# Designs tried in a protein design chat: VHH binders against StAR-related lipid transfer protein 4 (Stard4). Part 4

Target 1, 199 residues: StAR-related lipid transfer protein 4 (Stard4), of Mus musculus (Mouse) (q99jv5)
Amino acid sequence: ASISTKLQNTLIQYHSIKEDEWRVAKKVKDVTVWRKPSEEFNGYLYKAQGVMDDVVNNVIDHIRPGPWRLDWDRLMTSLDVLEHFEENCCVMRYTTAGQLLNIISPREFVDFSYTVGYEEGLLSCGVSVEWSETRPEFVRGYNHPCGWFCVPLKDSPSQSLLTGYIQTDLRGMIPQSAVDTAMASTLANFYSDLRKGLR

## First folded at step 1 (VHH)

Design C06 (framework vhh_7ocj_1)
Fold by ESMFold2-Fast, scan of step 1:
Structure C06 (fold): chain B 199 residues (1-199), chain A 123 residues (1-123)
Amino acid sequence: as target 1 above (199 residues)
Amino acid sequence: QVQLVESGGGLVQAGGSLRLSCAASGSIFSEYAMGWYRQAPGKQRELVAAIYSGGSTRYGDFVKGRFTISRGNAKNTVYLQMNSLSVEDTAVYYCATDSEYTLWGSDYSYEYWGQGTQVTVSS
């Protein structure tokens, strides 16, 4: 199977996981973060969900690889498209800032990225791929299948529901509870920062 | 407003032990990461140890197995237990804190620092 088909099917499977399999990791006013043990690696699959005061296309355009992501995402320090296959399909390299007094040093990821229609909305998804070039200032992390579903709200067509699935192996020698704390906070902050970035 | 006050530094013989303490305000302890940094004469400041909410820790390579960071349950205090001290551990030791909710690169995140405490190890 093609990488885009397999990736899309995997994210749809995550989206169908029953409520009772998730455990709340963090809950703030306008976003809830859950997690469950990953079936891909020795870590967690995270789910985050919250309402955006914007339409699906504008929300996803700010998330997918493109000109808008770095304008609002404080964690992401660079984004380069390495290979462009189609308008909605590329390989991208991005870097992240250090976290928790540099307990988590800056990371680098190289991901296949694909955006496709899903119901009345969009799915933007990604998965890390092998890439031989490394940069010494970063530790190479690995994203198992990850993605963002965005669908219109039934009673409010100017609003959308954003649901993310994040499954990141930060690699290196990091205490697991540092990873757990960082992931939950990062997802909550993602929603807060994205909301400020939207117009 | 956050205040950090270090204590416990001093002169010690090689092979000896010291325990540093950092007293912090009550508001920072439940959610803030806390760490110890050191700066030797003519060298850059380096991370010695860090602890965050939940009790997980990180150590610099040169102190693993010799130093232990901990915090007290009933006190707004973080400790650095330093065992098997060597002359190379001579430095000013600084207590620092950063919010676990401020997880972006430290170049423009605000960090609270103590005044530092001198540790001198003699042969």
Scores: ipSAE 0.000, ipTM 0.161, lowest interface PAE 16.0, mean pLDDT 80

Design C07 (framework vhh_gefurulimab)
Fold by ESMFold2-Fast, scan of step 1:
Structure C07 (fold): chain B 199 residues (1-199), chain A 124 residues (1-124)
Amino acid sequence: as target 1 above (199 residues)
Amino acid sequence: EVQLVESGGGLVKPGGSLRLSCAASGRTFSDYAAAWFRQAPGKEREFVSAISESGSTTYADSVKGRFTISRDNAKNSLYLQMNSLRAEDTAVYYCAADEYSGFDWLTESAYDYWGQGTLVTVSS
């Protein structure tokens, strides 16, 4: 199967994982973050969920590779589209800021990105791909399948439910406890930052 | 869903040591944020030490270097190893846990589950 089909199917499988397999990692106002051991690497698959006060198309347009992502995302420091196959499909390279007083130094990722319809909403998903060029100021991280589901809220169609699955191998010599702390905080901050960006 | 029971409190001389235990039933401490708080006679409850769901630890300045917080997943227990005890450490010690790691995990309001407390008296 094509990379887009396999990636989409993998994210739908994550979205079908039963609730008793997840453990709460962090809960702040209007965002819950869960995790479970990853089946892809020696780390965790994170799930985050919260309500957005905006419609599906506008929420996903701010998340997928495009002109708005850097305007609101405090973690992402650069975003370059390396290959653009179709309106909804590209390979992008992006960088992230250092975390935890630089215990986690800036990372770089090269991801295949695909956005597709899902039920009454959208799914924007990604997975790291091989890319030979590296920049010495960054450690190359690796995203196993990851993505964002956004569907209209049943009783409030002007609002949407945003659910994310993040599965990142930050690589390098970082204690797992630091990785876990940073990942949970990053996901909570993602929601806070996005909500401000949509205003 | 989580029930917490503290043990290990008692009377100890200044300079002595005690290890407090907190046993959980219903769920394991493995993926929980957990903390120790204490309340001295006539005072409000204060933070002592916490361990996050990922295992990061923090301590109140008054106990840093003397107390150590830890978990044992096999025994489903949280511990507080208290060394070099002082008269001002006299208090009822409470175990607290939260299924949800809050932004304010150093405060009482961050925790949904609490034990009944165990008394520690440091007196010559």
Scores: ipSAE 0.000, ipTM 0.100, lowest interface PAE 20.2, mean pLDDT 83

Design C08 (framework vhh_gefurulimab)
Fold by ESMFold2-Fast, scan of step 1:
Structure C08 (fold): chain B 199 residues (1-199), chain A 123 residues (1-123)
Amino acid sequence: as target 1 above (199 residues)
Amino acid sequence: EVQLVESGGGLVKPGGSLRLSCAASGFTFSDYAAAWFRQAPGKEREFVSAITSGGSTTYADSVKGRFTISRDNAKNSLYLQMNSLRAEDTAVYYCAAEPDYYTLGEWDSYDYWGQGTLVTVSS
């Protein structure tokens, strides 16, 4: 199978994980963040979920690689599409700001990205790929399968439910407790920033 | 009452050393990340160094190799050892603490701030 098929199937598998396997990492009124040990690396698979006051297509268009992402995402400092393929897929390189008092220094990721229909909504997913060119100002991180599901709310079609699965190896010698704190806060901030960025 | 109180600032010659201290009170300091920021005359406040509750550290490129951040949780204290000081290190140095939440390194992302201590590097 192609990388897009395997990636999509992996995200659908994550979306099917039973509720009792998740532990709450952070809960605020409009967002819940959970985690469970990753089966891909020595770290965690994070899940976040919350309601968006916008339709599926507009929400996902602000998340997927494109011109609007940097307008609202305070963590992401650059985004370059390196290769563009058919079927709504590309290879992109992006960088992130330092996190947790800069204890987590700026990172760089090179990801295969793929967007596909899912039920009555969309799934935008990604996974890091090997890329030989590195930039010395960044530490190369690695995203195991990650993605965002967005589906319409049943009784409120102008709203959608956004569920994310994030599984990032930041590399380097960072204590897992620091990573966990940063990941939970970053995911909650993702929702807050996206809500304000939607036009 | 929550307080962060900096001390140790002063006048020092280029190439000299200085040790800053920050005393925390009114909260469980050992559960917080802590950082040093500085603001030079006519400039914006900038990040200098940070340390997690567990002791992991990071430094701005401009001070890496010259400054060392440390903490003593038993004394509720944060320190900054500054070596090989330069004229461009002249600034008011601020102690800050937060519950491990930070996005851009901006000073307004911190929960608690001290009043600052002046460091002047001059001949």
Scores: ipSAE 0.000, ipTM 0.140, lowest interface PAE 14.8, mean pLDDT 82

Design C09 (framework vhh_8ghr_2)
Fold by ESMFold2-Fast, scan of step 1:
Structure C09 (fold): chain B 199 residues (1-199), chain A 126 residues (1-126)
Amino acid sequence: as target 1 above (199 residues)
Amino acid sequence: EVQLVESGGGLVQPGGSLRLSCAASGFTISDYDYIGWVRRAPGKGEELVARISPDSGSTSYADSVKGRFTISADISKNTAYLQMNSLRVEDTAVYYCARESDYWIGSDTYEGFDYWGQGTLVTVSS
């Protein structure tokens, strides 16, 4: 199967994991973050969920690779589309800021990205791919399958429910406690920053 | 009403030690929050010196204080501490205790801190 089909099927599988398999990692105003051990690597699969005061298309347009992502995302410091296959499909390279007083130094990721319809909404998903060029100021991280589901709320179609699955191997020599702390807070901050970006 | 009250500042000789306390009221410091210590020296900007997640015990420090300062929290007393050892003249500053519930992206960032104490002055001199 194609990489887009395999990636899409994997995210749908994550979206079907039962509530009792998740453990709360962080719960702040209008966003909950859960995690469970990853089946892909020696880390965690994170799930985040919260309501957006905007329609599906506008929410996903701010998340997928494009001109608006850097306007609101405080963690992401650069985003370059390296290869554009179709309107909804590309390979991108992005970098992230250092975290926790630089205990987690800046990272670089090269991801295949694919956006497709899901139910009455959208799924924007990604997975890291092999890329030979490296930049010495960054540690190359690796995203196992990740993505964002966005569907309209049944009782309020001008609002949407945003659910994310993130599964990142930051690599390098980082204490696991630092990784766990950073991942949970980064996901909560993603929602807060996105909400500000949509206003 | 959320309040953070610092204490323990004062005058100390170079090489000396001080312990700052930050008493929290109106919230519990064990609830998915970070408690940080931020200092402002005369004529300089703000510097995040230490941060702790009270629930997990995870800590981080600025390079300027690493190995000399220790941050800790006592959830039963709802209080955070900054133990400052081997103090230097350049550590002279007003030290603020702050609660962060949202952000800590980037080196030395404190834009996510949503509640601040009044500050306590630390003077390191002969």
Scores: ipSAE 0.000, ipTM 0.192, lowest interface PAE 14.2, mean pLDDT 83

Design C10 (framework vhh_7n9e_1)
Fold by ESMFold2-Fast, scan of step 1:
Structure C10 (fold): chain B 199 residues (1-199), chain A 125 residues (1-125)
Amino acid sequence: as target 1 above (199 residues)
Amino acid sequence: DVQLVESGGGLVQAGGSLRLSCAASGFTFSDYAMYWGRQAPGKGREWVSGISDSGGSTAYASSVKGRFTISRDNAKNTLYLQMNNLKPEDTALYYCAKDEGYTYFEWLGDSYDYWGQGTQVTVSS
């Protein structure tokens, strides 16, 4: 409860950051990725935004922990719900594929996940938690507060605006420029992969 | 004790070539991905290239794609960077580094204390 409240409030604060504090990291077609230095760790808070040709509930159902995420998300190689508290609240463990031709080796994350209403849409957010079990084939990464806001478009109710905030410490000894390249590309690819999953 | 020793730098004219080497010891070289980075005078470190543990996968910064080739010889515990068509903008101290897998470190930005001493590359116009 307290973790979900703090997490939700943190994401709402990120969503309120002034436009001039962001710097464009990558812009392709109909998705823009920005970043700014993180207040949580020695890395970046990334923001991504783009329009989805689908309604809020369907978009978020494909993103939150559940049966559909692995169907479209090519970066995510496994997803296990370790503990289920409520319909909208769980602890999940997921793994990611190697990146930059496996220069960034596969990662494992253990996240608290929470989905809640936000305005006329939804917010699905997460943050890494301590978990003692590790698997030697993966490096344990850490997600500082991360989340996805999805709200209906006023001029086009069959479409929605998806805005993500991602703040990941990949851990290990990886050059910052490699991390920056991987993060920007991963966020752009997230949108293109999700769009294919929704179609 | 991990040791990385870079060599092969020097002074070359624009359009020239150099091959850098990184001799690795103190760890099982064939188990780790390896990287090349560089630092120009008065600037932070820039990632240049990376290679997987087997050598089967490589990646390059956009500024060097098509001109530089990373390779490794696991039998000799040596990492290489073949640099062709060098430009004045390539002038920098070049470093190698290893990925430690399950050992995690707080990211220190451009300050990798774990990189080798470096080898200087100077490209004149």
Scores: ipSAE 0.000, ipTM 0.163, lowest interface PAE 13.7, mean pLDDT 81

Design C11 (framework vhh_etentamig_d1)
Fold by ESMFold2-Fast, scan of step 1:
Structure C11 (fold): chain B 199 residues (1-199), chain A 129 residues (1-129)
Amino acid sequence: as target 1 above (199 residues)
Amino acid sequence: EVQLLESGGGLVQPGGSLRLSCAASGFTFSSYAMSWVRQAPGKGPEWVSGISGSGGSTYYADSVKGRFTISRDNSKNTLYLQMNSLRAEDTAVYYCAKDSEYYDFWSGYLEPSDAFDIRGQGTLVTVSS
């Protein structure tokens, strides 16, 4: 569909951004997180990259909407598939835990999700869509285009390179310093948690 | 019951230093991450710094990196914030807070019902000439 093509093309554009446009936000062993000002909203586009000790299909199956995500992702508290158009395409609703003394209260997102082949690997991407049903215990956040590229690592086909692009508008009245700190830590934690969750 | 008591605030000139303390009781101090949060006059709360239960990991807001140091003494059940190179923009009431074990412990998340009670009364820091 049109939305799938536009979303995929947007992520490929992000993946083509040159190194000198990114600033390091956090660097821990085996994970680097960068950011740059977003062109979509008054916030940041985050990039994270690290090596996974597993094959592309298993890595992406743990990330994309499905039964495995909640087993390892400490931030995500629920995930429901609202509409399933085909095996690689759905609308999902998920919730996240509060952060920083509940300065960032629990959020809810409703995203179009699309998984497609990319080079010798996979791209799983998403973007928030309009959804009328709300749950009062959550603040509705908004994901501008986001996604995860996973490709086989050269010279080590049992390993893969995972690169993520995250662009989240948490909405509400939240101090920007709290958002910035939480985002960098959340992305580093994503890699640590996923590595422990892979089987 | 969980109790947190902040101290060490006061009036200081720009470029000066202060060390804040938070005395904790009513829980196993070393088992919980702790945070410092501040609220400037007329503004919303801002997370400043966090430290893991063991003290092995520390995190800072961009506005204070390189100037503030968070630390803890688990034998004394006390959390500290060493503030150097203070600026007028650091003027705020500073609160300490116990993190929730069921959320991202590095970010210092607390349940809403706990946020007000376990932050204590705070300690006022005024940076002015």
Scores: ipSAE 0.000, ipTM 0.129, lowest interface PAE 17.6, mean pLDDT 80

Design C12 (framework vhh_8k46_1)
Fold by ESMFold2-Fast, scan of step 1:
Structure C12 (fold): chain B 199 residues (1-199), chain A 129 residues (1-129)
Amino acid sequence: as target 1 above (199 residues)
Amino acid sequence: AVQLQASGGGFVQPGGSLRLSCAASGFTFSSYAMGWFRQAPGKEREFVSAISGSGGSTYYADSVKGRFTISRDNSKNTVYLQMNSLRAEDTATYYCAADLESYYDSSGFWTEPEEYDYWGQGTQVTVSS
């Protein structure tokens, strides 16, 4: 049916993938990053997981499109809401900084974004959509279904478990080793940046 | 291998000045942010200052803002901490640190010691009359 329903169902499917199907890509500072071959494109579906010292609503409010994201996310250089459908649903355009000494030049993404309740927590998810306007200083990337699950920890109500699924086609001509390094580091840095932003 | 060597510490009277240096090797120095931390007797290691790879952005702990200045010379692979108007409370071992997980030069700095990958051996600063 709707794009939001399809997106939500896809993320729930990712969240149901068995532990033994994942391979560790990077493990640093209370963040584990795994990956497996994507079924959407010739690349990887990444999974990251770590504990946040904050409640679900505050964590997700910092992640979903809104005023707080640019305050802490060092990779994201701009964020514009292009269409606003509801409080929990929009189309946004965002840009990212260059990476690895500009081996990966700045990217631009246009994503449908949807935030919904999931069990005792929240899911904020997104997927790139077609958008004709381009900006010459950026390469248009493409996010296959991506999202962040945040649920309260058992017996630790001031803490939450944040699990992300990221599936990004950076486009352009980039060495595979650079893509692999950048994706794993991006997810690890996301957690470090977010933890700093929550303090 | 990555190495960081801090130097320039010593004894100074309150109100005096010192300049610390941290010589770096084993990585592309200009691509990474550098930080200064200190540890006083009986206390945990605390953030002092940080500088981006290009030197375009700097950050300071509130306790040293206006008194300390961080700078770097990428041609010499060295980061500096100029300490003015020193107080007894500044007495500590000073450490330089590198965050090699960062791969872009942007605003926002790590203030937590746990976020830095490599550390120098430290240089002692004692402020007393």
Scores: ipSAE 0.000, ipTM 0.152, lowest interface PAE 15.1, mean pLDDT 84

Design D01 (framework vhh_8k46_1)
Fold by ESMFold2-Fast, scan of step 1:
Order: C-alpha cells, then structure tokens, then sequence
Structure D01 (fold): chain B 199 residues (1-199), chain A 124 residues (1-124)
C-alpha cells in the first residue's frame, strides 16, 4: 500500500502540471502529445490526451494488466502477471516490439501496477521494479512513474477523456532523435489502436 | 476479488451427460484463469480441467480426455464443464477455481478463489 500511495500521489502531481510547462511534441487527428524534461532521469515526461467513444471502466480495463491489452496494442508483444497482491494490484512483465527499423530493439519491462478510483473515473498507474530474471532477446527498460487517467465527459456520458503520462528510460545506446520520434509516435498510435480495440 | 458459484450437478446413470456451470461475480472475470477439480469421498482432490482467460487454451486430466469439454463465456462471467459418457468413477463433488493471470494452472495450490462445489453422482 506504501508504494501504491506514493505512485498515485506522483501521478496526481503530473496531472496538476500547468499547461504552459508542456511543449507540443505531436498533434494528429483526435490526439495531442506534449512533453517536458523529466525530473526523474535524463529524458522526458510525455503527456497524451484524447477522447474515447466509450465509458471509463471499459477503457481502463483494456489498458490495465489484463487479457484485452494484447488484442489491440501493436507495441506490446507479451504480458505476464508475475505476482498478484489484490484485484487492482500486481507485478507484471511485458515486452515491446522493435521500433524504427530496429534502431530501438525489443524491450522488456517489469512493473508494479495499481488501479484506483480518481474523482469520477479511474487511474491505472505503474512503475518499474527490480526483477532479477532477464531474457537475452530483450533489453531491460525502466518506467519511471507512468499512468492513465480516464474520466467521464460531462456533456457526453457515453464518452470519456483519456490522459496518459509516460516516462520511459529505454536504456542502451539509442540516438536521442530516435527516442524522441519513437515516443511521440508510440503515444499517437496507442490512441488509434485503442479506439479500434474498443469497437 | 471474485466469488464463484458452481451448479448443475445431480444424479445420472452411467453413459449419461451433465453440464456444470460456474458463475463468477466481479468486474474482472476475464482476467482469471479457471479450473475444475473434483473430490470423491475418502480420496484426495484431483485436477479435472483448466481453461485460459480467453478460452484459447484448455487442458484435461487423462481420466476425462475425450469425454469432458471445458468452455467459458466471458460476457456471462461463466465457465462450463460439459461431461459426456459419465462413469461411476466420475462420482465426486466438483469445484471450480479461479486464479488471476494469463497462464493455465493445473495444481490446486495455485488457485486463489474457490466455489462451494456441486455434487455429481453416477449410479444405476
């Protein structure tokens, strides 16, 4: 419960960052991606936001560790629940596909994950934890606090607003330009893929 | 957390059929791997069948292969065990069990949630 409280408070702090601190990284139809320098590592904290044509519970159930994630997420290639503490709390290991013609090779992450109520919606958040087992096909990446807020739209109760905060250290020797390109595109693709998965 | 309620047991003659149901309550049923176990009087609990979260993978004990079929309907939060060609040695209390995760589990100690059981009696 201590780690879940700290993680939740950190994501709420990110959600309270003023508009003028963010710089637009990518804007495509129906999703905007921003970034600012991270306070956790030598990289960026990314923010993405867009409207989902679905209710909060269904949106978050597709995102949180669970069986639906792999059905729609083009980046995620595997997801294993390693430890389950409560229905809303687990340690998961997941892998991601190579990116930019394999300039970014496949990554592996081991994250503590926690899903909790937030205002009239939900927050699903995560942070990487120490895990000794490694797989030689993957580079172990590290997620600083990351999460997804989903709240109902006041004027359209069948729709919700999805806001994500992603703060990933891909590790290894990757050109900064490749990291920047991959992160912005990955977040835009996340929204496009999720929208198709929800139908 | 999930609560499980097994039903569909009863009295049947050898060669007959029964379908057991396990109804789950809870919003994340589809995140659970499901299993069926049975226990006859004076015997240890034994594995019968398992099904993955999606229904894409199933596994059966040798004693029931070809006769029993496990399935699930995630929209109805229910797992089923169709039992055909029943034999006297299938007489037992049947339990459904749930474990959060994507893997297929075949040992009773790995399961976290259990139903109360439903009695199946195969006798002429």
Amino acid sequence: as target 1 above (199 residues)
Amino acid sequence: AVQLQASGGGFVQPGGSLRLSCAASGRTFSSYAMGWFRQAPGKEREFVSAISWSGGSTYYADSVKGRFTISRDNSKNTVYLQMNSLRAEDTATYYCAAKPGYRLYITSSEYDYWGQGTQVTVSS
Scores: ipSAE 0.000, ipTM 0.132, lowest interface PAE 13.3, mean pLDDT 86

Design D02 (framework vhh_8k46_1)
Fold by ESMFold2-Fast, scan of step 1:
Structure D02 (fold): chain B 199 residues (1-199), chain A 124 residues (1-124)
Amino acid sequence: as target 1 above (199 residues)
Amino acid sequence: AVQLQASGGGFVQPGGSLRLSCAASGFTFSRYAMGWFRQAPGKEREFVSAISRSGGSTYYADSVKGRFTISRDNSKNTVYLQMNSLRAEDTATYYCAAGLYYSPWTLSDAYDYWGQGTQVTVSS
């Protein structure tokens, strides 16, 4: 089976997880972050949700690999598209800034990325793939299936609902409490940064 | 009909400057990202610069970073390329292109509409 089909189906399964399976990890103003134990690794599957004051296509275009991501995302320090398969499908390498006063040193990820229609909106999803090249200044992290659903708000067509599923193995020797704190804050910051970046 | 009219090319000496303009008509300009590409004789078309719908995000090929600046005016349906510190290797026909959001902005195949081009020659 194709990687894009498996990835899409996995994200749709996450989106169907019942409310009572999730525990609130962080709640600020206009974004809620939940988590549950991951079925993929010894860590958590995070869910974040909030309203965007923009239409689906513009929101997802700022998130997917492309020219807008680095303009607003404080965590992401580089993004290289290594291979384009189709308009909606690529392999990318990206790096992230150190976190918590460098308790979490900069990470590098190599992800397959796929964007597809979902209901009246879009799903942009990704998963890490094997890549032999490493750079010594970064620790290679691993994203288990991750993605962003964006659908129009029923009673406000100029707004959309953005729901993310993030499942990142940062690797290395990091205390789990530091990972958990950083992940929840990173997701809340993602929404704040994206809202400022939408144009 | 869709039309992209590029202008502002010409002959200039190394170290000189030129400003290219691309006037768009026949489509909703504010819905499209805009790019500049160039093609020298006998070479493939290469990416130069791109700008998002709103003008808030800009991208440059490594060969032109710090020398070229892309901008747009959605009220005038026009995209611009300010070219400073021109070099002999910048000699090419420059094309403007319009593309919807879902395209790799560095690849010419990603753009929906193309202009006729304007020739830039940098020589002593």
Scores: ipSAE 0.000, ipTM 0.150, lowest interface PAE 14.8, mean pLDDT 85

Design D03 (framework vhh_gefurulimab)
Fold by ESMFold2-Fast, scan of step 1:
Structure D03 (fold): chain B 199 residues (1-199), chain A 124 residues (1-124)
Amino acid sequence: as target 1 above (199 residues)
Amino acid sequence: EVQLVESGGGLVKPGGSLRLSCAASGRTFSSYAAAWFRQAPGKEREFVSAISWRGSTTYADSVKGRFTISRDNAKNSLYLQMNSLRAEDTAVYYCAAKLTYSYGIYTPSAYDYWGQGTLVTVSS
């Protein structure tokens, strides 16, 4: 099986997890974040959901790997496409800002990324891959399968529902309370930043 | 409609520098993503660099660290500063603009408007 098929199927499985298996981690205006213990590592699978005042294609085009990501995403500090197979498939390296007064120092990730149709909308998903070269300024993190589903909102075609699944091993020696705080805040901020970035 | 006109090309020695300019007609250029492509003799048109309407930049591996893309919305212009030029940089350089955001930025077909091109020759 191809890595893109396996990744897509994994995200669809996450999207099928029953509501009663999730616990609310953070709820702010216009976005809810849930989590459950990950089956991939000693951490959590996070789910976030909120309405976007834009159509599916515009929302996903801002999220998937590309130079425009840095226009709106406060967490991401760099993005390099290392291999570009097709417009919907690449390997990218990106870095993130330090968090909580650098209790979480800047991280670096190297991810395979794939975007595909899902129902009436799109799925943009990713998973970390092995990459030998590291940069000393960054701690190499690891993304277990992650992704974003975006589908048209019923009865409001100019709006869409954005659902994310994030499963990140930040690596290093970070207190669990700091990880929990950072992950929930990062997902809430993602929605706020994206809403401001959409034109 | 948008019209793009390149300038600044010419003959330069290896290791030299050139600054290309692209002037856009109309008052909406700042709302477009813009890019530079080049086409060397006997080769297909290749991506060089792109800049979003908010100023995020990306570069082809062959030019990263040597070329800098920028825009000046007050002058309705796009620029490419080319440093440490090599014989392999010899090509016709094209300015391109995209009316709306799309993921596809690395292929010529992703762009709606094109300039006529300006020749850059790097030779001793």
Scores: ipSAE 0.021, ipTM 0.406, lowest interface PAE 6.0, mean pLDDT 86

Design D04 (framework vhh_gefurulimab)
Fold by ESMFold2-Fast, scan of step 1:
Structure D04 (fold): chain B 199 residues (1-199), chain A 123 residues (1-123)
Amino acid sequence: as target 1 above (199 residues)
Amino acid sequence: EVQLVESGGGLVKPGGSLRLSCAASGFTFSRYAAAWFRQAPGKEREFVSAIYSGGSTTYADSVKGRFTISRDNAKNSLYLQMNSLRAEDTAVYYCAAGKPLYWGRSTYSYDYWGQGTLVTVSS
């Protein structure tokens, strides 16, 4: 199968995981973050969910590789498109800021990115790919399949439900407790930052 | 207010060199892709070179190996080092900044534009 078909099918499988398999990792007002052991590596698959006060297309256009991501995302410090195949499909390289007083130093990721229709909404997903060029300033991290589902809210079509699946191997020699803390906080902050960025 | 201001244009003989500069203000330059476009008399604007926020570069085939694009985010500046200049490089050179999704070579990808600086390559 093509990488886009395999990636899409994997995210749909994650979206079908039963509620009882998830454990709450963090719950703040208007965002819940869950996790479960990953099937891909020795770490966690995180799930986050919350309501956006905006329509699906505008929400996903702010998330996928594009003109607005760096305006609102406090974690992402750069984004370069390395190869483009079509408007909804590329290989990108992005960098992230250091975290926890630099206990987690800046990371670099090289991801295949794909955006496709899903039910009455959209799915924007990604997975790291091999890329031989490395930059010594950054530790190369690895994203196992990750993505964002956004669908219209049934009772309020001007609002949408945003559900994310994040499965990141930060690499390097970081205490697991620091990784776990950073991942849960990053997902909660993602929602807060995105909500501010949409206006 | 957003501004891009080009400088460094002038008259140069074939085989010569020039360095163009572009000073950015009024926005977070480091978060934007930046590019050089040029327009020769009677022609449409054409792509010359771009540099993305992470430092990756791309060049038009006509300038590869002769021109080098670079940026200095601390100084909010973009540069174009032009070597081995040819008569056909004669044009007004424009600095542009924007957030291209996939087609960083299109004028439509850039929201901000400078006023241009003239480069004339002539004996």
Scores: ipSAE 0.013, ipTM 0.330, lowest interface PAE 7.9, mean pLDDT 87

